# VHH binders against Type II methyltransferase M.MthZI (mthZIM), part 1

Every score and structure here is a prediction.

Target 1, 355 residues: Type II methyltransferase M.MthZI (mthZIM), of Methanothermobacter thermautotrophicus (Methanobacterium thermoformicicum) (p29568)
Amino acid sequence: MKTTHRIYFKNSADMNELKDKSINLVVTSPPYPMVEIWDRLFSELNPKIEETLIDEEDGLRSYNLMHEELEKVWHEVDRVTAPGGVVIINIGDATRKIGKKFQLYPNHVRTIDFFFDRGYQVLPFIIWRKQSNKPTKFMGSGMLPPNAYVTHEHEYILIFRKEGPRQFKTEEERKLRRESAYFWEERNQWFSDVWTDLTGVSQRLNHKNLRKRAAAYPFELAYRLINMYSIMGDWVLDPFLGTGTTMIAAACAGRNSIGYELDHNFKDLIESRINETLKLSNEIVMRRINDHIEFIREKNGKYYSENYKFKVTTRQEQDIRLYYPRTYKKIKNNEFEFFYQEVNPKKERQSKLNI
Positions, changes and structure headers below are counted from each chain's first letter, unless a header gives other numbers; Kabat numbers aren't used for antibody chains.
F, E and O are the ipSAE of ESMFold2-Fast, ESMFold2 and OpenDDE, as the mean of both directions, binder to target and target to binder. V2 is 0.75 times the mean of E and O plus 0.25 times the DockQ between their complexes.
[cut] stands for letters that were removed.
Atom coordinates printed by the task and the answers are left out, and those that the model quotes come from them; centres of patches stay.

## First folded at step 4 (VHH)

Design g1 (from f4 with Y32S; framework vhh_7n9e_1)
Fold by ESMFold2-Fast, scan of step 4:
Structure g1 (fold): chain B 355 residues (1-355), chain A 119 residues (1-119)
Amino acid sequence: as target 1 above (355 residues)
Amino acid sequence: DVQLVESGGGLVQAGGSLRLSCAASGFTFSTSWMYWGRQAPGKGREWVSGISGSGEYTAYASSVKGRFTISRDNAKNTLYLQMNNLKPEDTALYYCARGDLYSRYFDYWGQGTQVTVSS
């Protein structure tokens, strides 16, 4: 098994390297309009934005102009996404005072409108509750009505599907789909429309162990979404690649990927993260196996995995196969190939018993 | 609540050195990639350096490679940036950031600490 990963250091408003209808899944988080840290980036893309923010103090016009810049990327996303493909956008709304007016700028609404107007099906989406910064606490007039404001503690994971459900027309595709399945307990956790376990809130795993989930959120978020909305060997696109999290998650899940990033300085950072992840990739897959073994011990499993010699909850889980990237090769300056090993839970468990 | 508090900035002559610190709280620091960024006068925010949770892996922007060293003390929840051979073009507001919640590199970032390099 082998996956291919390519990075293009350019503006994703032009993805001419990608053919129409070639991408199965998009997972991304763009710069958020009206969040102050992105003002300069948007103003460099369109200098009129600086004029509306500084000279005119026109929040609505600034909001619209920033979204027009993002929509150049969304037009390319639409072009390259295959029928049956899924587009997933993590986006937060912005609370901000421009001039004398404080309000929320509803970035998720404008994003929904773009894809809805282009004929996409809006699927049930996820509210991701994030750990709050202190600046959002007690906004407005404190304890005195009516000028106090609620805290803004969540982002959206918006999910759009192109044209309709993906079809699996060959026996080989259907087999690969079955092998790409997730465990019943993973499905029950991942397909909730509210995610709180990735927000820095402590989650109790059992009565003697309280685990914080504040670390590696973009990896775990991307890893879940990739497993939920693609199969092994699919092509995953991130038009706002940044530090490479979507690409690394795709590699860990046995998917190919393509990323676009405006800042060439991220190249060495992405490669460093790849090297770190390879040392931990077996542990990621073994965590899933060990969590399953603990889960099924407490549950009456009805079916059996011949591949891994353990019980599972449903028939669809019987064909699950889990791989981890063991090595990679840099094929070109911007292209990597990952090579895989299938997990062997019996061998790994025996090693633990030997101490 | 995530908090990042930078310190250690100041005025320094070209060729001089400064050590910046970032005190982090409200998240699991030891497993999080941490970054230093800066915003120079009249420019957008740009990435300077990054370090893995374990500290094994580091990366640097081309303009600072060989002059700056990023490090961390996970027991103290503190990120450091040792800046040597400072140049006037290093003048900027320096801030630390966590990359945990975004595919892009900013998640949470502090108010920053000003570094001014005179020639």
Scores: ipSAE 0.178, ipTM 0.632, lowest interface PAE 6.1, mean pLDDT 84

Design g10 (from f4 with Y108V; framework vhh_7n9e_1)
Fold by ESMFold2-Fast, scan of step 4:
Structure g10 (fold): chain B 355 residues (1-355), chain A 119 residues (1-119)
Amino acid sequence: as target 1 above (355 residues)
Amino acid sequence: DVQLVESGGGLVQAGGSLRLSCAASGFTFSTYWMYWGRQAPGKGREWVSGISGSGEYTAYASSVKGRFTISRDNAKNTLYLQMNNLKPEDTALYYCARGDLYSRYFDVWGQGTQVTVSS
């Protein structure tokens, strides 16, 4: 097994490197309109935005112009997404005072409206609850009605599907789909419409192992979404790549990826994260295996995985195959190939005892 | 409840050194990549350095590579930036930041600590 990963250090409003209908899954989080840290980035994309941010009335003009810049990217996302493909956008709403008005700017609504208008199906989406991730404090009177404002502590993970359910017409595609399945207990955890802030990858690990080896919740959430909405060998796109989380999660899940990022300074950071992840990639997959073994011990599952010699809860889980990237090769300055090893639960457990 | 509080900034002459600290609270510090960013007057925020949860992996922006060293003390929930051979162009408000989930660069910022380098 081999996956390909490419990074383009340019504005994703133009993704001419990508063919129409070539992408199976988009997982991204754009710069959030009206969140102050992004003002300069949006103003550099459209200088009129800086002028509107000092508006004495309100921020509606700024809000609209910022979303117009994001929509240039969403037009490209629409062009490259294949029929049956899924677009996942993590986006927060912004609370901000412009001029004399404090209000919430509902970024998720504008984002939903764009894809709904383009004929996408809006699937049930996820509320990702965090205590706080916003850089600015808001105005209001805490204990005194009526001028106190509710604390905004969540983001949205919006999920859009193009044209309808993906079709798997060949036996090879159906086989790969079965091999890309997740465990029953993973489905129960992942397909909740409310995600609470996560401190670690697994709640079933020994605390000592978790402290030394746990991947942070950022990786876990990207990894989860990729496993939920794509199959092995699919192409995953992140038009706002940032520090590389989507690309690294795709590699760990056996998916190809393409990322776009304006800041070339992130190149060395992304490569450092790749090297970190390769060292830990076996542990990520073994954690899934160990969590499953613990879970199924109580359940006394009715079906069996011949591949891994353990019981599973459902027939669909019998064909699961888990791979981890063992090595990578830098093909070009912006292109990486990852090479995989299938997990062997018995061999991997023996190896763990020697570390 | 997630907070990052920076300290250690000040006025220093070109060629001098400063060590910044960031006290983190409200999350499991050891599991996150942590970053230093900076914002000069009239400019946007720029990334400076990053360090993995374990401290084993580090990365630097080209402008500071070889002059700055990022480190962390997970027992104390504290991030550090050792700045050597400071230049006037390093003058900025320096922010501690927690790692991004998706493409947001950083998902939590501190209030910052001012560094001014005179020549």
Scores: ipSAE 0.435, ipTM 0.772, lowest interface PAE 3.3, mean pLDDT 84

Design g11 (from f4 with Y105H; framework vhh_7n9e_1)
Fold by ESMFold2-Fast, scan of step 4:
Formats: structure tokens, sequence, C-alpha cells
Structure g11 (fold): chain B 355 residues (1-355), chain A 119 residues (1-119)
């Protein structure tokens, strides 16, 4: 097993390096329109935005212009996404006062509307509640009705499917799909439509790994979504790659990836993160196995894993195969190939559980 | 509540050195990548340096590589930036930031500490 990962340091409004219908999964978090930290980036993409936002104090017009810049990228995303492919966009709405007017700018609505217009199916999406930040400073009139405002505590993980359910036409594709399955308890944790930072769907598994989940939240979010919406060997795209989390998660999940990032200074950071992750890659997959073995001890598993000979909850889990990237090669300055080893749970568990 | 408080800024002559500190609270510091960024007047925010949770991996913007050193003390929940051979173009508000939870850059920033390098 081998995966390929490429990074392009350019604006993803033009992804000419990618063929039409070549991408199986998009996982990304764009700059958020109307969130102040992104104002300069959007103004550099379109100088009219600074004029409307700062000089005219026109929030609605600024919101529309910022989304027009993002939609250049979404047009490319639509072009490259294969039929049956899934587009996942993590996006927050913005609460902001422009001039004397405070309001919410509903970024998720504009994003949904774009993909609806292209005929995508909007799948049930996830409300991601971040760790509760309970501000003591209030907007508006504070304690006095009716001019006080609720706090905004969540983001959206929007999920769009192109054309319809993916078809698996060959026996080889169907076998790979079965090998890419997740555990029953992982399904119960991951497929909740509300994700919280302090509690998951299953409390029995979460108490063992709270620290590691908090530490790896960007990685864990990408890793879950990649396992939920693609199979091993698929191509995952992140048009707003940043520090490389989607690419690294794809590599750990046995998927290929392509990322776009405007800031070339991120190159060394991404390479450092690759090296860090490779030293931990076996541990990442062994945590899934260890969590499963501990979970199944309290469940009466009905079936047996064909490959690893431990009990599982369902027949669909019997063909699971788990790999970790053992080594990588830098093929070009912006291209990496990862090489994999299948886990040996008995041998690895004897070594890793003591550490 | 995540809180990041920078200190150590000031006025320094070109060729001089300065050490910045960032005190972090409200999260498990040792498990997050931490960053230093800066913003000069009239310019956008740019990242300067990053360090892994363990401290084993570091990265630097090309403009500061070889001159700046990032480090951390996880027992004290403190991030550091050692700045050597400072140049007038290093004049900026320096802020520490926690690694992005699932977006491109920073999810939490401090208020910053001003560094001014005289010619």
Amino acid sequence: as target 1 above (355 residues)
Amino acid sequence: DVQLVESGGGLVQAGGSLRLSCAASGFTFSTYWMYWGRQAPGKGREWVSGISGSGEYTAYASSVKGRFTISRDNAKNTLYLQMNNLKPEDTALYYCARGDLYSRHFDYWGQGTQVTVSS
C-alpha cells in the first residue's frame, strides 16, 4: 500500500493541476466571511471589500463580496469532485457589529445555497459545539431585555453529496469498501449530528482518551470525516490546507491527498508535522484497536474479525483492515509518498499497552 | 476560558536581542501546537514560528530562520521566543496563538506585546 500527497502553494480559485471528477472527498475549513481576522485576506483577494467594509460600513455587501471569493473555490471543488463524492465544509457563522448595527452573518446558509444550486444532496450535517467559552462580557444591554444577545457557541460541518450514493461496481471495489469499515462503537460516536468537546456519543470510550482527543482535535475531526466519507485509496482534497491537518489525517487513514495553501511559509511546518506524525502513526491506529478491545470486553460481540481474530459487534466489521504509514519519501519539494504496514494487534498491543 | 498573555516586548537597537514569553491557561498546554505571530502597522498578520506540543518539532518563517528560536516549558504552561540579531523590519506587535482546532491558522490569540527595533 502506498499513498501520494501533493501541496500547491497557490490560490485554490484555480486548481488546474486537478482533472475533472478526480476527487472523492473534500474536507476543508475556509476563511470565514465577516470574522475580523480574515478581513485582510479577503480584501487582498478583492480590494472592493475593504472599501465596503471600512469606508461604507456596509456589512451585507461585504458579506456578499467575501462569499463571491469563496464561491470561486467552490466552483473548482464542484468541477473536480467525482459523482458519488462528498464535500465537507467546516464553517462558522460570524457575529459582528458594523457601524452601529450588530447581527449574525449566516455563512453556513450561503454555503448550503451554493451547493443546492448545483444539485448536490445536503446530507444531515453536524453542529460542532466547541468547549464552552462562557464570556462574562455581554453584547448589547447585558442583563436588560430585549437588547441582549445570545452567545454563539458552535460551528457547522456541512456535508454535501454529488449526484447520489456512490456505486461500487467491481468485486475489488466492494472488498476495499469492506476493508475500510469502522467499528460499531466508532459509528455510534462519529455519526451523531452534534459533536461536543467534553463528551462524545459513547462515554465508555471517551473517558479513556479525553486528553488525546483534546490534543488531536484538528487531526481527530479530519480523521473521523475521512473514515466516514471515503474508502482507502481515495483522493481527499483540502483547498484551504493551512498547517496540513487534512493531508496528515488522510495519510494516517490510508487515503491520498491534495492540498492548496496561499502561504508558502507553511511548507516547513507541514513537513515537521509529517515527521512528528510518522513517529506516532502506529500508536494512532493501535489506539483504535485498543479502544475496540476494551469496548468489546463489556459487549457480547456476535462476530469475529477475519483478519485479527478479535470479536466485533456486526458482520460488516469482519473484513476491517488497519494500516499505518511506516515511512515516507519526498518525491518533489511538494510531493510525498507514504508506505504502509498492516497492524499486528497481538504483537503491537503487548508492546504499546505498557507505554 | 483559553487565555494567552504575552510579555517581554520593548525597545531594542538593531543587532540586539529580546526574549518574549507567553503564559497560557484554560487548556492542556502540552497537547497543542503553539505559535508566534506578528503584525506590523498597516500590514496583515503573519506567522513567525511554531512548536509541537512535545517541543520536538519547530518551524520558522524564512525571514526569521536562524535568528529566532521558539521553545516551551510545559510544566510552567509558558511559550518563549528568543529573538537575536533584530532588524528594524522586525518591528511589530508580537502575539502568541494556539493551534487551530479545525481551520487554517489560529483559534485563540493573545493581546500581543510590542517590539520596536531602532536603526
Scores: ipSAE 0.011, ipTM 0.503, lowest interface PAE 9.1, mean pLDDT 83

Design g12 (from f4 with Y105W; framework vhh_7n9e_1)
Fold by ESMFold2-Fast, scan of step 4:
Structure g12 (fold): chain B 355 residues (1-355), chain A 119 residues (1-119)
Amino acid sequence: as target 1 above (355 residues)
Amino acid sequence: DVQLVESGGGLVQAGGSLRLSCAASGFTFSTYWMYWGRQAPGKGREWVSGISGSGEYTAYASSVKGRFTISRDNAKNTLYLQMNNLKPEDTALYYCARGDLYSRWFDYWGQGTQVTVSS
């Protein structure tokens, strides 16, 4: 098994390197319109934004112009996404005071409208409660109605499907789909429409497990989505690659990837993160195995994995195969190949005899 | 409650050196990539350097490579940036940031410490 990963350091409003209908899954998080840290980036893309935002204090026009810049990328995403492909966009709404007017700028609505108007199916999407902090300062009139404002504490993971359900036309594709399955207990955790377990605040985690989860939180988000909405060998695209998390998660999941990033300075950072991840990749897959072994002890599963010599809850899980990247090689300055090893879990050794 | 507090900025002559510090609290420091970024007057924020949780892996923007050194002391929950051979174009507000393992943005960043390099 081998996967290919390419990075293009250019504006993803033009993805001419990619053929029409060549991408199976898009997982991305764009710069958020009306979130202040992104003002300069949007103004550099369109100088009218600085005029409307700073000089004219016109929040609505600024919001619309920022989304017009993102929509240039979404048009390219639409072009390259294959029928049955899925587009996943993590986006937050912005609460902001422009001049004397405070309001929420509903980024998720404009993003939904773009894909819905282009005939995509909007699938049930996820509310991600990232981290909960008690507000030390309140927005609006503190304790006095009616001019006090609710705290905005979540982001959206929007999920769009092109045309209809993906078809698996060959027996080879159907086999690969079965091998790419997730465990029953993973499905129950991942397919909730509210994600709170990736906040770093969980009553079920001990100190060591909390540290481990916290370190992998944005990685785990990408890793879950890739496992949920693609199969091994698929092509995953991130048009706002940044520090490389989607690419690294795709590699850990046995998927190919393509990323676009405007800032060439991230090149060395992405390569350093690849090197770090190779040391952790076996642990990621082994954690899935160990969590399953612990879960199934109490569940008393009805089916059996011949590959891994453990019980599973459903027949569909019997063909699961888990791989991790062991090594990589740099093919070109912007292209990497990862090489894989299948997990080989050791047989459980019971501390007490069952005789 | 994640907090990042930068210190060590100041005024320095071209060719001089400064060492910046960032005190981190409210999270398990040793498990996160940490970063330094900067914002020059009238410009957007730019990434400067990053370091892995263990300190084994580092990366630098091309403009500072060979002149700046990032390091960390996990026992003290402190991130450092050693800046050598400073140039007027290094004048900026320098801030530290906790790693965002997703492509959206850095999770948390500090208020920054001002560095001014005279010609």
Scores: ipSAE 0.432, ipTM 0.778, lowest interface PAE 3.4, mean pLDDT 85

Design g13 (from f4 with Y57H; framework vhh_7n9e_1)
Fold by ESMFold2-Fast, scan of step 4:
Structure g13 (fold): chain B 355 residues (1-355), chain A 119 residues (1-119)
Amino acid sequence: as target 1 above (355 residues)
Amino acid sequence: DVQLVESGGGLVQAGGSLRLSCAASGFTFSTYWMYWGRQAPGKGREWVSGISGSGEHTAYASSVKGRFTISRDNAKNTLYLQMNNLKPEDTALYYCARGDLYSRYFDYWGQGTQVTVSS
């Protein structure tokens, strides 16, 4: 198998490189409106925004103009997303005082309203608690009601589906769908509507391992969502690519990808990350297999994977096939092709023992 | 193990200056956006400033723009916040945080260093 990955260093408000209805899955996290670190970026996109940030009454004008910039991208996302395709947006709300008013700016609501208004189905979405440290200080007036504020400790992973459930009309498509399945225990962890900082791993991790795992959260989040909402060979889009996490996760999952990034300075960093990921690509898939073997050892699975010679919990898991990118080629300055090897759990474990 | 350790806080009179440092370890410091945030007594966390991995891009909260300067030394894995013309309103626990590029995920932050500005 082979996957293709393209990066465009330009504003994703114009994705003319992409045909209508060509994308199966969007996984992205935009710059968050009203979070102060993004003020400069939004003001560069629309200079009027800087003037609204010094408003003496409130931040509603700033909030609206920032979302209007994001909505230029969402219009393009809507154009390129295929029927049955899924759009996933990780977004946090912002708390901020502008002028006279401290308030929460509900970025997730404005984002929901955009896709809902365009006829998308809003699927049950995920609350992601990404910070492991609990605040010990209080917002507002200490112990005295009513002027104290609750702490804001989560982000949203919003999930939108275009036109309805994806159909798989050919036997070849149905076979590929079965081969793209996830394990029962993965399904039970991934399809919770609340994600905490310990997703995908048992409670045996000590405190040091928890912090180390948190460093991989962007990759783990993208990798999980790609496996949940696409099949192998699908096209995944990230209109706010950043360091390339969604592209790298798609490659590790056997999906094609396209990314847009405004800052050309990230080109060399993304290419470096591709090289580092290839060194660890087998480990990513073997971790899934080893976690499954450990899980099933205690559970007494009812079904059997002929592909991998281990027990599984459900009949649907019997057809799972897991691949990892072994090599890649840079086809153009902005285009990469990855080439894959199917895992062999027995061979890989035997090789590991000889080290 | 990723660690972020802040230092340089203390008691200072209004109009004074302080320089905060954050020592980072356990990751490739130069590839990450780094941030300073603060939490005043009885208030929630608010972001103060951020700096790109290269140092080319910086951003500031309106309340500190022109008074505070963020910088980094990638050779020393250290983030800095130079705070000038301090006001009583700047009294807070100051902490540094590592963000994914483009602030998509804040996956690590330090325990903080206390800054108290007397009137």
Scores: ipSAE 0.000, ipTM 0.196, lowest interface PAE 10.6, mean pLDDT 82

Design g14 (from f4 with L101M; framework vhh_7n9e_1)
Fold by ESMFold2-Fast, scan of step 4:
Structure g14 (fold): chain B 355 residues (1-355), chain A 119 residues (1-119)
Amino acid sequence: as target 1 above (355 residues)
Amino acid sequence: DVQLVESGGGLVQAGGSLRLSCAASGFTFSTYWMYWGRQAPGKGREWVSGISGSGEYTAYASSVKGRFTISRDNAKNTLYLQMNNLKPEDTALYYCARGDMYSRYFDYWGQGTQVTVSS
């Protein structure tokens, strides 16, 4: 197995490198409108934003102009997404005082409206709670009602589907779909509409140790979403690639990817992260296997995986195949091919991860 | 609470050197990629350098590669930036950042330390 990964260092408002209807899954987190760190990026895209935000102190107009810039990208996302494809956008709302007015700027609403208006099905989406400890920042009039404000503690992982459920009409497609399945216990964890486990809440020691060496919380988010909403060999797009998390997660999951990033300086960082992840790629897959083996010992699974010689909960899990990227080749300055090895649980399994 | 506190900035002549430090607290420092970014007067923020949690992998913006060196001391929860052969265009507020947020450059960063390079 081989996957292909391309990075384009340009504005994703123009993705002319991509054919219409060529992308199966979009997983991204854009710059958030009205979050101060992104003011300059948005103002460089449209100088009117700086004028309305700083000179006029017009928060609502600034919010609308920033979303108009993001919507240039969403138009391209719509063009390239295939029927049955899924668009996943992690976005936070912004709380901010502009001039004398404090309010929340509901970025998720504007984002939902865009895709809803273009005929996408809004699927049940996920609340991602990021607080790792008790919130200590208080906004407004302190302890005095009514001008004290609720702490905003979550982001949204919005999920949109184009046209309807993806169909798998050939036996080859159905086989690949079965091989791309997840474990029953993974489904029960991943398909919750509230994610709190990616915020550093107390976890088993081996899970904490794996994340320390193999994956950070952003990687886990992308990795789960890719496994939930695509099959092996699919094309995953991130129009706001940043440090490369979506591309690296796609490679670890056996999916192809394309990313866009405005800042060419991230090229060296992305390549360094690829090299880091390749050394730990087998540990990522072995975590899934070790977690499954531990789970199934107590559950007494009814079905059997011939591929890995262990019990599973459902018949659909019998055909699961897990691969990790062993090596990569740089085809061009911004194009990589990853080459895979199927996991061997008997050879690689141990009571704790060897990372 | 996550806290990042930068120090080591100052005024230096072109061709000089400075070493910046960032003291981190409130999270498991060794598990995060850490970054240095900067913001020059009247310009947007730009990233300067990044380092993996283990310290094995580093990356640099083209404008500073060969002149700046990023390092970390995980036992002390401290990030460093050694800046050599400083140029007037390096004048900026330098800030330390944690790179934990999906697709965004940084999820937390400090107040910054000012570096001014005179001609």
Scores: ipSAE 0.433, ipTM 0.773, lowest interface PAE 3.5, mean pLDDT 85

Design g15 (from f4 with L101F; framework vhh_7n9e_1)
Fold by ESMFold2-Fast, scan of step 4:
Formats: C-alpha cells, sequence, structure tokens
Structure g15 (fold): chain B 355 residues (1-355), chain A 119 residues (1-119)
C-alpha cells in the first residue's frame, strides 16, 4: 500500500490543481470569522474588512465580508467533492464586542446555510466541547441578573454529504470498504453527537487508559473523522492545512491527501511533524488494537477477526485490516509518498509486554 | 491555570544576538509542541519557529531559518529562542504559544517581550 500527499502553498479560493468531483472527503477548520486573531488575514484578503472593523457600530458587515471570503473556498470545495462525498468543517462561533455592542457571531449557521442551499444533506453533526482553564472573568454583571453572559465552551463539527449515500459498485470496492471498518466500540464512541473526551491535558493525564505519547487532540479529531467518513485509498482534502494535521492523520489512516496553505513557512513544520509521527504511527494503530482487546475481554464475542484471530463483536469487523506508515519519500518539494506495514498484533503485543 | 511568561527582549544593534526565554506553568510542558511567534508594528502575527515536545523536531519560518534556533529545557519548563544576525526587520513583539494545530489556533499565548533592532 502506498499513499500520495500534496501541498499547495496558495489561496484555496482557487484549487485549479484539482479536477471536478475528485475528492471523497474534506476535513478542515478554517480561520474563524470575527475571532480577533484572524482579522489581519481576512483584511489582507479583502481590505474593506479592516475599514468595517474600525468604523462599524456593530460587526455585522465585517462578519458578512469575512464569510464571503470563506465562501470562495466553499465554492471550490463543492466543485471538487465527488457524489457521495462528505464535507466536514470544524468551526467555532465568535463572541466579541465591536463598538458598543457585544454579541455572538454564529459562524456555524452561515456555514450550514451555504451547503444546505447547494443541496447538500446536513447530517447529524457533533458538538466538540473544549474544556478550558482560560482566565476566569465573568462577562457583564457577574453574579447579578440580567446582564451576565453564559460562557461559550464548544465548537461544531459540521457534516455535509453530497447528493446521497456513497455507492460501492465493484467487489474490489466492497472488499476495501470491509477492510476499512472500525471496531463496534469505536463506532459507539465516535458517532456520539457530543465529543468531550478530546479535552484538557489534566483530564488526559488522569485518564486510566492514557498513553503519555498519544497523538495531540487535533490529530485524534481528524483521525476519527477520516476513519468514519472514508475508506482506505480515498482522497482527503484540507483547504486550510495549517501545520498539516489532516494530511498526517490521512497518512496514518491509509488515505491520500491534498492540502492548501497560504503560509509557505509551514512547509518545514509539516515535514518535521511527518518525521515525528512516523515514529509513533505503529503506536497509534496498536492503541486501537489494545483498546479493542481490553474491551472485548468481558464481552460474549461471537466472531473472530479473520486477519488477526482476536474476538470481535460483529461480522462486519471480521475483515478489518490495519496498516501504519513505516517510511515516506519526498518525491518533489510539494509531494510525499508513504509506504505501509500491516500490523501484526500478536508480535507487537508480545514485544510490548517484554519491555 | 496555564501561564506563559516571555523574557529576554530589548534593544540590540543589527548583526547582534539576543536570547529569549518563555517560562511555562500549569500543564505538562514536555507533551506539547511549543512555538514562537511575533507581531511587528502595523503587521499581523506571524509564526517564527516550533519545537516538538521531546525537542527532537524543529521548524522555522523562511525569514529566520539559519539565524534563529529554538530549543527547550523540559526539566525547567522553559522554551528558548536564540536569535543571531538580527536585522531591523526582526523588530517585533515576540511571544510564545502552546499550539492547537487543527483549529489553526494557539490555545494559550504569552503577553510577549519586545525586541527592537537598530540599524
Amino acid sequence: as target 1 above (355 residues)
Amino acid sequence: DVQLVESGGGLVQAGGSLRLSCAASGFTFSTYWMYWGRQAPGKGREWVSGISGSGEYTAYASSVKGRFTISRDNAKNTLYLQMNNLKPEDTALYYCARGDFYSRYFDYWGQGTQVTVSS
């Protein structure tokens, strides 16, 4: 198995490198409109935004102009997404005071409206609760009603499907789909509409199943979504690649990827993260296996994995195959190929216990 | 209660060197990628350098590559930026950050330390 990964350092409002209907899954987190740290980026894309942030009594015009810039990217996402493909956007709403007016800017609503108006099915989406030790300061009147404000502590993982359910027309496609299956207990955890387990470091360190070198929260988010909404060998797109998390998660999951990023400076960071992740890639897959073996110990396991001979809950899990990237090659400045090793759970577990 | 406190900024002549420090507390420092960013007068924030939790992997913005070196001391919960061959263009407020890669946000930022490079 081999996967291909390409990075384009340009504005994803123009993805002419990609053919229509060529992408199976989009997983991304854009710069959030009305979150102050992104003001300069949006103002460089459209100078009118800076003007509206200074002169407006409220932020509605700025909000609209920022979303118009994101919607240039969403038009390209729509063009390249294949029928049956899924678009997943992690986005937070912004709370902000502009002029004399404090309010929430509902970025998730504007994003939903865009895809809904284009005929996408809005699938049940996920609330990602990000517990935070941010400075505790009450907004408004503190303990005195009615001018106190609730704390905003979550983001949205919006899920859109193009046209309808994906069809698998060949036996080869159906076989690959079965091999790309997840465990029954993973299905029960991942398909919850509220994610709270990807929160603060203190909680993770106190969790009884936490491994010290486990992948960062953003990696786990992308890794789950890629396993939930694509099969091995699919093409995953991130039009706001940043530090490369979606690409790295796709590689760890046996999927190809394409990323767009405005900042050329992230190139070396992405390569450094690739090298770090390759050393941990076997541990990522083995964590899934070890968690599964722990889970199944007290279950009435009716079935066995055909490839690995451990117990599973359902027939659909029998054909699971798990791979990890062992090496990569830089084919050119913007293109990487990853090469894979199939996991051997018995050998890996025995080696781990000996250490 | 995560805290990031930068120090080591100041006035330096072009071609000079300066070492910045960032003292971190309130989290398990060794498990996080840490970053240096900067904001020049009249410009937006730009990323400068990053380092993995173990310190094995580093990355640099093209404008500072070969001149700046990022390092960390996990026993002291401290992040460093060694800046050599400083240019007037390096004048900025320098801040350290703990990264949240996926949302393109840093979940915690320091208040920064000012670096001014005279020509």
Scores: ipSAE 0.302, ipTM 0.699, lowest interface PAE 4.9, mean pLDDT 84

Design g18 (from f4 with D100S L101P; framework vhh_7n9e_1)
Fold by ESMFold2-Fast, scan of step 4:
Structure g18 (fold): chain B 355 residues (1-355), chain A 119 residues (1-119)
Amino acid sequence: as target 1 above (355 residues)
Amino acid sequence: DVQLVESGGGLVQAGGSLRLSCAASGFTFSTYWMYWGRQAPGKGREWVSGISGSGEYTAYASSVKGRFTISRDNAKNTLYLQMNNLKPEDTALYYCARGSPYSRYFDYWGQGTQVTVSS
């Protein structure tokens, strides 16, 4: 098994490197319109934004102009996404006072409207509640009604499907689909429409250390979504690649990837993160196996894994195969190939029972 | 008006220690991942370390793991890098960068502070 990963350091409003209908899954988190940290980026893409936002204090016009810039990318996403492909966009709404007006700018609505208008099916999406452990500031007039405002505590993981359910017409595709299955307990955890913990709460130091080294929530969010909405060997696109999280998660999941990143300065950081993650790739997969064995012992599973000879809850889990990237080769300055090893739970559990 | 200002660089002997600071202003510091990078003479930029907004998660380049410790003081809007067991190959301009936990871009870099490690 081998996967290919490419990075293009350019604006993803033009993805001419990609053939129409060539991408199976998009997983991305764009710059959020009306969140102040992104004002400069949007203003550099369209100078009218700075004028409307700062000089005119016109929040609604600024919001619309920022989304027009994102929609240039979404048009390219639409062109390259294959029938049956899924587009996943993690986006937060912005609360902001412009001039005298405080309001929420509903980024998720504008994003939904774009894909709805292009004929996509909106699938049940996920509310990702980021933990607010210590609120020290209040929005609006504090404790005094009626000008106090609800705290904004969540983002959206929006899920769009192109044309309809993906069809698996060849025996090879159906085999890869079965081998790409997840465990019953993973399905039960991952397919909740509310995520209050990105991976589920861990009580053990070793799980905390693994998440810590894997760059925590961005990796685990992408890794989960890739396993949920693609099969091994699929092409995953992130048009806002940043530090490489989607690419690294795709490699760990046995998927190919393509990323676009506007800032060339992040090339060395992405390569460094690839190297660090490779050292943990076996541990990531073994954690899934160890969690499964712990779960199934309690539940006394009914079926038997064909490949690994442990019990599973359902027949659909019997053909699961788990791989991890062992090595990679840099083929070009912007292209990497990852090479895989299939997990051996018997040997790995003897050596790495406590990850 | 985001500002990142590094300090604490200087000349140090091999095997010695040095602590770098990055003073952040113009944004809500506690909500951002923060990073240290470096650029050595004749080499490209190298990522060194990163820390989550809460401080719960940290990551290190293999070249500095076990020797460097990243930390932050959100009350003071300050990022730190504790450098122990310094080697001549650690000689570089060290700079601070801001990342977003929800978007995969870095949007601001500091000017840097020079670290020189003598034999």
Scores: ipSAE 0.000, ipTM 0.177, lowest interface PAE 16.3, mean pLDDT 82

